VHH binders against BTB/POZ domain-containing protein At1g01640. Designs and how they scored, part 4

Target 1, 207 residues: BTB/POZ domain-containing protein At1g01640, of Arabidopsis thaliana (Mouse-ear cress) (q9lq95)
Amino acid sequence: MTEAEQKAAFLGGLVVSFKEQMHTDVLVKPGEEAPPIPTHKAVLAARSKVFRNMLDSDECKTSPEESITLPDLSHDELKSLLEFLYSGNLKAPYNQYRSLYLAADKYDISYLQDVCRNHFIASLSSRNVLDILELASIPCDTILKDAAINHIVKHMEEVVVPMKYETFVQRNPDLSVEITRAYLRETKAKAKDHGAPLNGNTRPRIW

## First folded at step 2 (VHH)

Design B9 (framework vhh_5c3l_4)
Fold by ESMFold2-Fast, scan of step 2:
Structure B9 (fold): chain B 207 residues (1-207), chain A 119 residues (1-119)
Amino acid sequence: as target 1 above (207 residues)
Amino acid sequence: QVQLQESGGGLVQPGGSLRLSCAASGFTFSDYYMSWVRQAPGKGLEVVSDISGSGGSTTYADSVKGRFTISRDNAKNTLYLQMNSLKPEDTAVYYCATLGWSLPKYDYRGPGTQVTVSS
């Protein structure tokens, strides 16, 4: 076993404290009407300055069972988020990544945002790129936005021919202008690379 | 139903001060963390400051720490941002939001108030 693997196994013991609810001291509530999940204040505070502030609030301290609420997450999404805070590994189905990505931004969990962004970049296709571009615009994620736009300009016909693109343009006129300008930059870059001047002669220029 | 309305923006010279207000209605104001978020021309959204529902916990972006003060009056459903020692780089549209970092996913953002710092 590598030292990195041994370190990961050692740190994995903290996940057991979460899964078996060992000495929990705070409840985290998903959207209303769902059961709370017992967790550790120290882990939440260490992983998110937003959670630290929530835990330090009089609202949390005066609540009957010392609780915080994450209203934008389902119970299963919240379980995935909390386990990630202990393990550093995200074990979530594809359909949870949107909510987890937005939660990472909202609760300032930069590594979770990086994990989700990398997942989206790795999964980029002409079928999902417009959805990913819209998603990236919410936290103003320039890395994800640039990756999505780069995919679009390299696969322009595949992206703009389907009817989905017209709906996208109607919802996102500013983004559609950015795509058009990026495509123009791409075509100019290709022209520069090939040195595409008007040719009246194929003979080499010596000077 | 849910409404946020910012006010107090304007044109000021460097070193000047402004106080922004956000009037909230349609929800239980005291139950929500509130944020001031800004967007400079051609740039992304930056969370400037957060305050807990009770007002007991506050945070500030490094760019504004020591110059800006966030506060709230839960009896009046109003959020405030006191901005001192304003700099040209503080020029932005300032938004009031119920949910912190992630705008516009979180639809309780107000329409914004323009702050322009120029000589």
Scores: ipSAE 0.000, ipTM 0.119, lowest interface PAE 16.7, mean pLDDT 81

Design C1 (framework vhh_6qgx_2)
Fold by ESMFold2-Fast, scan of step 2:
Structure C1 (fold): chain B 207 residues (1-207), chain A 122 residues (1-122)
Amino acid sequence: as target 1 above (207 residues)
Amino acid sequence: QVQLVESGGGLVQAGGSLRLSCAASGRTFSSYAMAWFRRAPGKEREFVAAISWSGGSTFYTDSVKGRFTISRDHAKNTVSLQMNSLRPEDTAVYYCAADYSLWGSTNEYDYWGQGTRVTVSA
């Protein structure tokens, strides 16, 4: 057996403890009306400083059964989050990634934020890039923001012609300025790669 | 689980200034995007200003841009709206709103305060 296989088998026991509810010591409640999910304080505290603080709160300690509530997550999103804390692998449908990305930031789970960010970057398209840019602004995620802006600049006409862009600019005027400045930087870089502009027909067009 | 309480409203003369504050309880304040909305008598609620959870991004409606400044104090866990050069048209009940997932001019924030009244005399 390889070292990687040995490590995977060893760590697999932690996931089993969650799925089989072995010696759980805390209940985690979703925001919706749904049953709480039994889990382990040690895992929550080890993965998130925010969870550690929540577990140390009077609210948790004085509850009839020790429990914490994550009001921003549905039952299924919470289940995906908790399984990730044990396994390090995110198995979630596409519609959960927004909530999980924001939860990763809120609960300070940096690796989950990285996993969700990579998913968004891999899925970038002219149809979703404005939504992803706006999403990146919530945690001030410069990596995701820069990836989104770079996509916009490379597909500028596809992004700015539809009416959706007008709505985006009204909501995010400062981001629209950043997009314009990024576009100017990109056009200057392309001009250098493909020859210096002349005072005539070969000059690049700038918005 | 988030409760929002606004303060700082009152009566002021046109051209004057007011500072509104919003205090959140029950949650980590720094995890939420915050916004101010207002509702004038006989009008629907309108967006005024928003600030991201980190304070790095702000958004204003055109009618208040340059006059109002939204800010947050990480140490005090408060969000504030500094209103300068007030006009009679700014008379409204001002509401603080918070949402983990949403920010900007959307009217779909999950948590709302009860409001604080601002009256600007001509």
Scores: ipSAE 0.000, ipTM 0.101, lowest interface PAE 17.7, mean pLDDT 81

Design C2 (framework vhh_3k1k_2)
Fold by ESMFold2-Fast, scan of step 2:
Structure C2 (fold): chain B 207 residues (1-207), chain A 118 residues (1-118)
Amino acid sequence: as target 1 above (207 residues)
Amino acid sequence: QVQLVESGGALVQPGGSLRLSCAASGFTFSSYAMRWYRQAPGKEREWVAGISSSGSTISYEDSVKGRFTISRDDARNTVYLQMNSLKPEDTAVYYCARELYSGWFDYWGQGTQVTVSS
C-alpha cells in the first residue's frame, strides 16, 4: 500500500461514522417530506461556513432535536452531499449533479463546486452546452460560463440552428447577446490569424 | 462521429424474453463503460443496468436483478441487455448510453421500443 493509499484508508474511517450513525449530534432535513439524516456538526462546520452559521443560529440550537433544513435538496441528493463532506468523493447519478452544483455554491463548499464544474466542462457537447450555460449563470460561475460560451462559438451552427436555441434565447436574452459578441471576437481572431503576413525572415537560413 | 444504435425491441408476452443490442461506432468502445436506461410513457428515464469498460463491474436496478443480464462484446463494439421473465412494467423505450466518467453520459442512442402485453 502506498502512503497515499494509507492516508485514504485512514480518512475513510470517518465515512463509517456517518453511514453507521455513530455519535451523531444534529439532524439535516431535505426539502421534501422525508426522514431527517443524522450527521455531525463538526463535519458540517469544517466543510461549510454557511453550515457553521446555520448551526450557530438560535433556530437550530433551540429546536427540540437540533436540526437544519436544506430546502433545495431531495433526500437522495442530501445523502450524496453529506457523504461527500466525509469522503471528498462524489458518488452520485448524473441527474443529481445540477442540484449538487447549486448546493455547493449556496452552502459555500468550493471543492464540491470544483468537482461538479470539472464534470460539466469535461462533458460539454453541442447537445448539453445551452443547459450548462444556463446553469453556470445561476451562481455567476465565470469559469464554467466561459467554457460553455467557448464551446458554443466553436460549434455555432450545431448549437444555433436547432429549435432549442430559440427557446434558450427567449429565456436568456442577455446570454444570447454574450454569445453573439463572443462569436464576433472568435471570428475576428481567426480572420486576423488567417490574414497575418508570413514572416520569412524569422526562419533560419538552411544553406 | 460517435453513434449508438439500439435494436431488438419488440412486442412480447409476459414471461417472454428479448435481447437488446447497442452497436457503437466512432470511438474506442473498449475504453468506455456502458449503461442501459429505459423510459415508460409518462414517466422519467430510469437506469436499468451498467457495465464497466473492462466488463468486471456490473450493476442493476433492483427491479431487474435476476431477470436482466448486461454484457459486452468489444470485438463487435456492442453492448447487450438480455431480458428474461418480462413483465408489463418493463414496457418502455430502452436507451444505451456511453459513460464518460462516473455518472455522466455524453452520448445516447435513439432508443428501441419494448412492449410487454398479451
Scores: ipSAE 0.000, ipTM 0.077, lowest interface PAE 21.9, mean pLDDT 83

Design C3 (framework vhh_6qgx_2)
Fold by ESMFold2-Fast, scan of step 2:
Structure C3 (fold): chain B 207 residues (1-207), chain A 121 residues (1-121)
Amino acid sequence: as target 1 above (207 residues)
Amino acid sequence: QVQLVESGGGLVQAGGSLRLSCAASGFTFSDYAMAWFRRAPGKEREFVAAISGSGGSTFYTDSVKGRFTISRDHAKNTVSLQMNSLRPEDTAVYYCATDFGYTLSEPYDYWGQGTRVTVSA
């Protein structure tokens, strides 16, 4: 085995403590009426400052079973989130990524946000780009937002012709202005790059 | 008519390499993300790798990161998966998929027939 593989296997032992429920000390409840998931306070606190604060709260300490509730996650989404905190690996179906991305922001789990962002960037299409742009605006994620806007300006006709774009503009007037300005910048950049005299575009201004 | 045709599967020894290809037709290839999924015997389809429409962004499941490489060729309308350092756990039917969904919660809408990969110990 490589040293990296040996380190991964060693660190993977912590996942066993979660899957086999070894010496758990806190219950995490989903938003729905479903069984709570036993976990470890130390892992939650190490991965999220927000979880650390929730665990230190009187609400958690005085609860009958020392529990915290994550109201925006289903049982399956919560299981995916918790396993990620132990393993650093996200094993989730595509339909969970939106909720997990928002949870990463809410609970300040930056690496989970990075993993979900990379998934959305890799899945960008003219069909989903407006939904991804709206999603990115919630945590003010400039990386995901810029990737979405860049896709839109490169595929402008395909994005703005469907009626979905009219609804998007009504909900997001500020984003529509940003798209328009980005499109103008792209159009001007193309004009300068294709066929313009190089000395005319790059010549130093005198004065 | 959207059509995805996978090829390149086969039998290989552990530690070996294999290259899968997916030929896409019936849509504007460069506008849509492409992904590879796999289904091991007795399991549901799981995500393997994805590449954005432009080819500028890629995403991998952790179990294949560093071993598999996804790429696309816009001139040929193909997406490829280069699989190195194959393990018996990689044994599965591999599927090409594309996303025409309107929502982020909707999984990839169009799937190919799959190509079988068997990795012997």
Scores: ipSAE 0.000, ipTM 0.173, lowest interface PAE 12.4, mean pLDDT 82

Design C4 (framework vhh_8cml_1)
Fold by ESMFold2-Fast, scan of step 2:
Structure C4 (fold): chain B 207 residues (1-207), chain A 121 residues (1-121)
Amino acid sequence: as target 1 above (207 residues)
Amino acid sequence: EVQLVESGGGLVQPGGSLRLSCAASGFTFSSYYMGWFRQAPGQEREFVALISGSGGSTDYSDSAKGRFTISRDNAKNTVYLQMNSLKPEDTGVYFCAAEQSYWLGTDYDYWGQGTQVTVSS
């Protein structure tokens, strides 16, 4: 067993305290009408400065059941988030990654944002790249944005021919300009690398 | 969870008009392409019209161009098909369909139950 495997097994014991609700001291409420999820203040505070501030608030301290609310997450998305805070492993269906990515930004959980970003980058396709680019613009994630734009530029025809691109341009005119500029840069770089013939002496003349 | 409910079908005489509606629930309506398809008795299902999530782009079959207009109201989660100058060959069951967005992570079309349109003298 490697040291990394031993550490993972040791830290895995903490997720049991969450799943079995061992000595919980705070309730976390989803945005929907669903049961609150018992958890541990120490874990929330250690993983998120935003959660730490929420837990230190008078609202949480004076409530009959010490609780915080995450209004943008469903019960199942909240479970996935909380399990991640204990384990460091995100085990969520792909359709939760959008909400979890946005929550990572809102609650300042940088490692969760990195995990979600890596998932999106690994999953990039001509079919999903516009959705991912639009998502990346919300927290101003330049790493994810650049990865998405690079994919678009390399697969330009596949991306711009479908009707979806027209809708994207209408919703995101600034992003469409960035795509055009990136495509121009890529086209010039490829022409240089592959030796496109150029007439360097072509210029207008006024007599 | 996803539900598409069609309405507005019926019996009309040739040259008449009908307005079909499709009420959608269970998904982020504005992120989906919405389409109308039809199936005549003993024939394969065929495309009629399509509209983008924003409503900015539309597409029509050759038989629908100039006679049918697709539109949507994202505030009401509803897509419409205005059918003018109806012909007997327009007779069939009309289906509302939603094309998947990436964020649902599914590659399946959602379909309504259909509404019957009959054009007959």
Scores: ipSAE 0.000, ipTM 0.164, lowest interface PAE 14.2, mean pLDDT 82

Design C5 (framework vhh_5c3l_4)
Fold by ESMFold2-Fast, scan of step 2:
Structure C5 (fold): chain B 207 residues (1-207), chain A 121 residues (1-121)
Amino acid sequence: as target 1 above (207 residues)
Amino acid sequence: QVQLQESGGGLVQPGGSLRLSCAASGFTFSSYWMSWVRQAPGKGLEVVSDINSGGSSTTYADSVKGRFTISRDNAKNTLYLQMNSLKPEDTAVYYCAKDYIYSGSEWLDYRGPGTQVTVSS
């Protein structure tokens, strides 16, 4: 184990205070009717500027027990999120990553967004790429969006031949235009690499 | 948790009609695109038709266009496929499927056990 790995494990030990509910001072409620989850204001505020602002609100301070609500998360998704804030390690089933990725954007938790993005990039396939592209467009995540579009243009026939692509185009006409333009750029890049001239022999003037 | 149950299949003569139903539970049905997918003997899966969450937008495979109609009843959490002018090549197991839009999931991760449609005399 490297010193960096040992340090990460040591700092992640704060998760014990969450799991055993040691000296909790705030309740976090999911969007469904489920028990609130006791946690620590200091951890929430340190990990998210949005949470810090929510905790400083009169609404939180005047609630019967100081509480905040995350309406877009289920009880299990909320547990995954909160444990991540203490440990820095995301332990979540596949079906939670979408909600956690969107929560990372909403609550300004950059590292969680990076973890979820890396998971999506590592799992990219011709079967899921259109779904990932739609997801990336919600927070305007250019890194994830570019990775998805790059996969599509490299595997164009696999992606556009199935009927799912027609459904995608109806939902996302703007993204379909971006895919077309990206494919044209890729085609021109390949033509140039193989020695074929682009647009005759005239190069567009740069500004 | 997510459950889809198809019904309405059977044996029908060429030119006949059948109406398939899919009862959905375990998710907010009215929030998702739904699909009908079929698998003919010795062939792969073919997406037959899709319908958006509100029922206003539908798509059809060229093989069924003009003969099949997809619809939904969000109040009853039920998806339908009206099949007219059936042909022997429509013989397949028909599946109801939920369209997923998140990473690590097949776009038809959840489908029912299917209902057999046989078009023959």
Scores: ipSAE 0.000, ipTM 0.103, lowest interface PAE 16.7, mean pLDDT 81

Design C6 (framework vhh_8ghr_2)
Fold by ESMFold2-Fast, scan of step 2:
Structure C6 (fold): chain B 207 residues (1-207), chain A 121 residues (1-121)
Amino acid sequence: as target 1 above (207 residues)
Amino acid sequence: EVQLVESGGGLVQPGGSLRLSCAASGFTFSDYYAIGWVRRAPGKGEELVARISPSGGSTSYADSVKGRFTISADISKNTAYLQMNSLRVEDTAVYYCAVGEYFSTYDLDYWGQGTLVTVSS
C-alpha cells in the first residue's frame, strides 16, 4: 500500500460502527416511507455544519429517540450518504449521484460535492452532457458547468443534431445562449492560436 | 452474439509496460458513448481506470493511473486499447473492458471476461 492508501483505509475504518450499528445515538429518516437508519451524531456534526445545526435543534432533541429527516433522499440514497460520511468513499450506482450531488449542496458537504462533480466530469458524454449541464445550474456549480459546456463545444455536432437538444433549448434558453457564446470564443481562440481564417473564407457560400 | 474479449494481460516487472486490447463483436463501439477499462485487484473493490468516448475521442483517467496509462480506440477495427506504462505492484488486477452510457461501474451495459495483469519481481 501507498501511504495515501493506508491513511484512507484507517479513516474509513469507522464505517464498521455504522454497518454494525455500534453505539448509535440518532435516527435518520429518508423522505419515503422506509425504516429510519441508526447512526452517530458526532459523525454527522463533524461532516456537515447543517447536520450539526439540525442536531442542536429543539425538534431533534425533543423527538422520541432523537431523529432528523432528509426528505429529498430515498432509503438507499441515504445509506450511500451515511456510509460516505464514515468512509470518505462513495459507493453508489449512477442513479443515486444526482440526489447525492444535490444533498451535498443542501447539507454543505463540500467533499461529497467534489466527489460527485468529479464523477460527472469523468462520465461526460454527448448523450448525458445536457442533463449534467442542467444539474450543474441548480447549485450554480461553475466547475461542472464549464466542463459540460467545454464538452458540448468540442462535440457540437453530436450534441445539437439529436432532437433532445431542441427540448433542452426550449427548457433552458439562457444556457443555450451560453453554449453559443462559448462556441464563438472557442473558434476565435483557435483562429488566434493557429492563424487560421475563422469564417473559412475559401469556401463558397450558398445560403 | 454480443461480446467483449480482452487480451494482452500477463506477468511484467515493476516499471514495465503492457498493452491490453478489447475486441467487440455483435455491436459497434459507435453505438455507445463510453468505452473503458475497470480493474479489480486482489482484496480491493472495482476501480474505473480509464474511459474514452468513441464519438469524440475525449478521455479520462483515475488519479492512480493518470500520466502512466493511455486509452485509445480504433473504430474501424472495433477495438479499444489500454497502453500501460511504468507499471507498479499495486496495478496487479483483473482488467475488464466495458461499454455504457455514463461509464460508472454500476451503469455499464456489457463487460468482457477480464484479463489478468500481474506486476511482480
Scores: ipSAE 0.000, ipTM 0.112, lowest interface PAE 17.9, mean pLDDT 81

Design D1 (framework vhh_h_nbbcii10_fgla)
Fold by ESMFold2-Fast, scan of step 2:
Structure D1 (fold): chain B 207 residues (1-207), chain A 124 residues (1-124)
Amino acid sequence: as target 1 above (207 residues)
Amino acid sequence: QVQLVESGGGLVQPGGSLRLSCAASGFTFSSYSSYALGWFRQAPGQGLEAVAAISGSGGSTYYADSVKGRFTISRDNSKNTLYLQMNSLRAEDTAVYYCAARKYWGSPSQYDYWGQGTLVTVSS
């Protein structure tokens, strides 16, 4: 094994402490009526300054079992998030990525945001690009936003023909302006690259 | 119950600088309780334009192309205040500036709370 692989395996051993609930010291509750998940304060605090602040709050310290609540995550989404904090690897079904992406920004877990962004960029299609663009605007994610706009510009006819685009424009007039400006920029760039050169034999007009 | 109050607007000459502040009450500027703060502007006879936005964590910022490199958005959670530092001001920056706040899981196109606005006039 490479030294990098050996280090990854060594650090990955912490996942066992989570899965087997070894010496847990805090409970994390989902937004739904579901059992809390036992976790470790040290891992939460090391991975997220927001979690560190939540753990230091009076709300957590005065709770009977020392707990924090992540109201926007389901039990399964929360399990995916917590396992990621131990392993650095996200193993989640497609339908969890929206919630996990937003949670990554909300709880300041930059690497999780990067993982989710890469998933969305890899899955971009004319059918989902408007939803992904709208999603990217929530954390003001310029990388994901630019990727989505670039896809729209390259597949403009496919994106604007369906009625969904009209609804999108009504909901997001600011993004619609950005799409229009991006389309003009691409059209001008293509015209510059493929513009007809002047014939070398063309003489300038006599004044 | 949630309220946003802007301040710092006024008259400034082209090339000058202004710092706008937005004080929030009724909620805290924490990443888990309130999310996405932004500045919008409306010039005379024009529609509302998004100027800058900052995420709850502060890890992501957005700027309109017209202000990129000149304006800087920031937040101070201890003072529960949002700022917009405006440098190299142009006549085209003349507008009423609004601060706005969006709950994290709300519609990405809808801001839940708006301030009253503060006028910025850039003229010689």
Scores: ipSAE 0.000, ipTM 0.219, lowest interface PAE 13.6, mean pLDDT 81

Design D2 (framework vhh_3k1k_2)
Fold by ESMFold2-Fast, scan of step 2:
Structure D2 (fold): chain B 207 residues (1-207), chain A 119 residues (1-119)
Amino acid sequence: as target 1 above (207 residues)
Amino acid sequence: QVQLVESGGALVQPGGSLRLSCAASGFTFSSYSMRWYRQAPGKEREWVAGISGSGGSTSYEDSVKGRFTISRDDARNTVYLQMNSLKPEDTAVYYCAKYRGTFSPYDYWGQGTQVTVSS
């Protein structure tokens, strides 16, 4: 076993404390009609400044059971989020990544946002790129936005021909302008490359 | 009822600075991304800056990067735009907007605040 593997196994004990509910000290509630999930204040506070502030609030401290609520997450999404805070590994079905990505922004968990962003970038296709671009614009994620726009300008005909693009433009005029400007920049960059002279004596001399 | 009220616009010299404020009410402010737009006479409205609901992520139009800074104070339900190194081409009416992941001509805009940069 490598030293890195030994460290991972050692730190795995923290995940066990969550899964087995060992010495939990706070309840985290999902949206309505789901049971709360017991967890550890120290883990929440260490992973998120927003959670740290929520835990220090009078609302949490004076409640009959010390609890915080994450109303935008289902029970299963919340469980995936909490397991991630202990393990650093996201084990979630595809349909949870949108909610987890937005939660990463809302609760300021930068590494979770990075993990979700990398998942979206790796899964970019002409079928999902408009949805991903729209999603990226909610937390103002320039890295994901630029990756999506770059995919669109590279696959422009595939993206703009379907009716889905017309509805996208109506909903997102600002983003459509950014796509147009990006396409123009790409077209100009390619034109400059193809316009490069083949012989070394083409530079004009100025008097 | 959603209400957005911009303030802070003024006449300034080129190279000057201004801080614009937008006071929001009628919705859960901390749950929404906020944006600043501007519109100069005879031109279309353009996006300037955006900030996520958590305040952790910001984005800017290329011409304002390094000069403008967007920030928010969720306790006061206010979004700010700090504008430094102002140029004559920054002259416009500035609007703030609640961003829902979509934009339409019918989205709620404040009345705007006029920024004029002239020598």
Scores: ipSAE 0.000, ipTM 0.382, lowest interface PAE 10.1, mean pLDDT 83

Design D3 (framework vhh_8cml_1)
Fold by ESMFold2-Fast, scan of step 2:
Structure D3 (fold): chain B 207 residues (1-207), chain A 122 residues (1-122)
Amino acid sequence: as target 1 above (207 residues)
Amino acid sequence: EVQLVESGGGLVQPGGSLRLSCAASGFTFSSYAMGWFRQAPGQEREFVALISSSGSTIDYSDSAKGRFTISRDNAKNTVYLQMNSLKPEDTGVYFCATKGRYSLYPSDYDYWGQGTQVTVSS
């Protein structure tokens, strides 16, 4: 084994405590009818002040099984979240990132929110940018919102031609106004950088 | 190449017993946990039993507890599932799996056998 492999194995000991359910002291329930996942209070509290407060509540302490419930997550999404809290690495299929991003905001797990945001920014395309913009508006994430709007104004024709844009505008009239204003600002900035257009009463100097 | 070959399935009456075997090759068997999973007709693959590389840690599904026993023989590269007091609801294809985390979730495993059919019929 290399030193890097030995170090990874040593640091992985905490993940093993979750995977092998070693000395677990709390149950975490998904929102759906599914088995609860045994976890460690210390890990939850260290990663999220919201979880710390939930664990300190009389409701959790007096519950028969000392449990907390995360109602917005499926069993598989919850498994991905909990594993992330131990490992710092998010191993999740693309379709779970929306729920995990919203959970990161709800439970104040800033690094998970950063990981999900970076994933969305890296995956931005004309096909998904409207969905990502709509998603960013939920937690009022200005970084993700600005990245999405910047993509839209740079690829305006690709975004506004499909029927999806009409549906987006109907659902989000305020965001459509922001896109229009951003496009105007971008257009003005480009005109400034490239100089004023020539017109019929303005002539270039010639020798 | 990793290969897992299940055997021992068959047709039994309710209350009967079967012993399933999984012969492993192509990897260091003694270094990996081994799991048994099943899939009933029209249903998702579900956890049945799990044994650590050394054999010291063992887990069972609620339906398997008290009726099934998982064991392994590292010298023979084989994992076993002894099934007693079989019920019609135990009917399904039984799979062995390895090279993943020590986990109750099928998605955490990289290698699977082809499965062996267990039918419990009155």
Scores: ipSAE 0.000, ipTM 0.077, lowest interface PAE 23.1, mean pLDDT 83

Design D4 (framework vhh_5c3l_4)
Fold by ESMFold2-Fast, scan of step 2:
Structure D4 (fold): chain B 207 residues (1-207), chain A 121 residues (1-121)
Amino acid sequence: as target 1 above (207 residues)
Amino acid sequence: QVQLQESGGGLVQPGGSLRLSCAASGFTFSSYAMSWVRQAPGKGLEVVSDISGSGGSTTYADSVKGRFTISRDNAKNTLYLQMNSLKPEDTAVYYCAAWSKPYRSGTYDYRGPGTQVTVSS
């Protein structure tokens, strides 16, 4: 085993304290009616400044069981998130990545956001690119947004012909303008140094 | 229970600067994305800037890009808006607003009473 592999195995041993519920000191509740998940305050605080602040809140301190609630996550999504905080490895089905990506932004878990972003970029297709672009606009993720727009520009016919694009334009007029300007900019840049303006007059809200 | 209170507004000359503050209480401040929203006389609400709960992500309206900077101090439960190179068209009531991510609400979860900013010679 390499030293890097030995280090990963050693650090991965902390997952045992989570899975076996060894010396847990806080309960984390999902947004649905489901059992709370026992966890460690030290791990939550070390991985997320937002969790650290939540744990220091009067709401958590005065709760009968010392608990925090993550209302945006299902029980299974919450298990995936918590295990990630111990292991640094995301073991989640595809359908959880959207919620986990948004949770990474909300709870300031930058490495989880990077893992989810890389997953989306690696899975980009003409079928999912509009959904991914819309998703990227929520936390204002310029890396994911630019990757999605770049894919659209390279596969314009495949993206704009289906009826889904009409629905996308109605929901996201600002993004549709950005796509058009990006397409024109690349076309003109190949001919000469002339670039098109990319400034919109309206801005999307980050949700 | 939930309270948002803006301060720092006032009268300023074109080209001047102001720093707005929003004191938050009654909720876990760091868990909420925050916005500065303004309403000019006779116009609708305009979102001028957003910041994620952690402060890691920010956005700005094209009308204020390069001039305004949004920031937050989660230890003090305070949101800030640094406004530079102010223009007469920036005259508006500025509101502090809070919303929970990733749920997209049709309206803000909470909004303060507002602070008046007037830019005139």
Scores: ipSAE 0.000, ipTM 0.121, lowest interface PAE 16.3, mean pLDDT 82

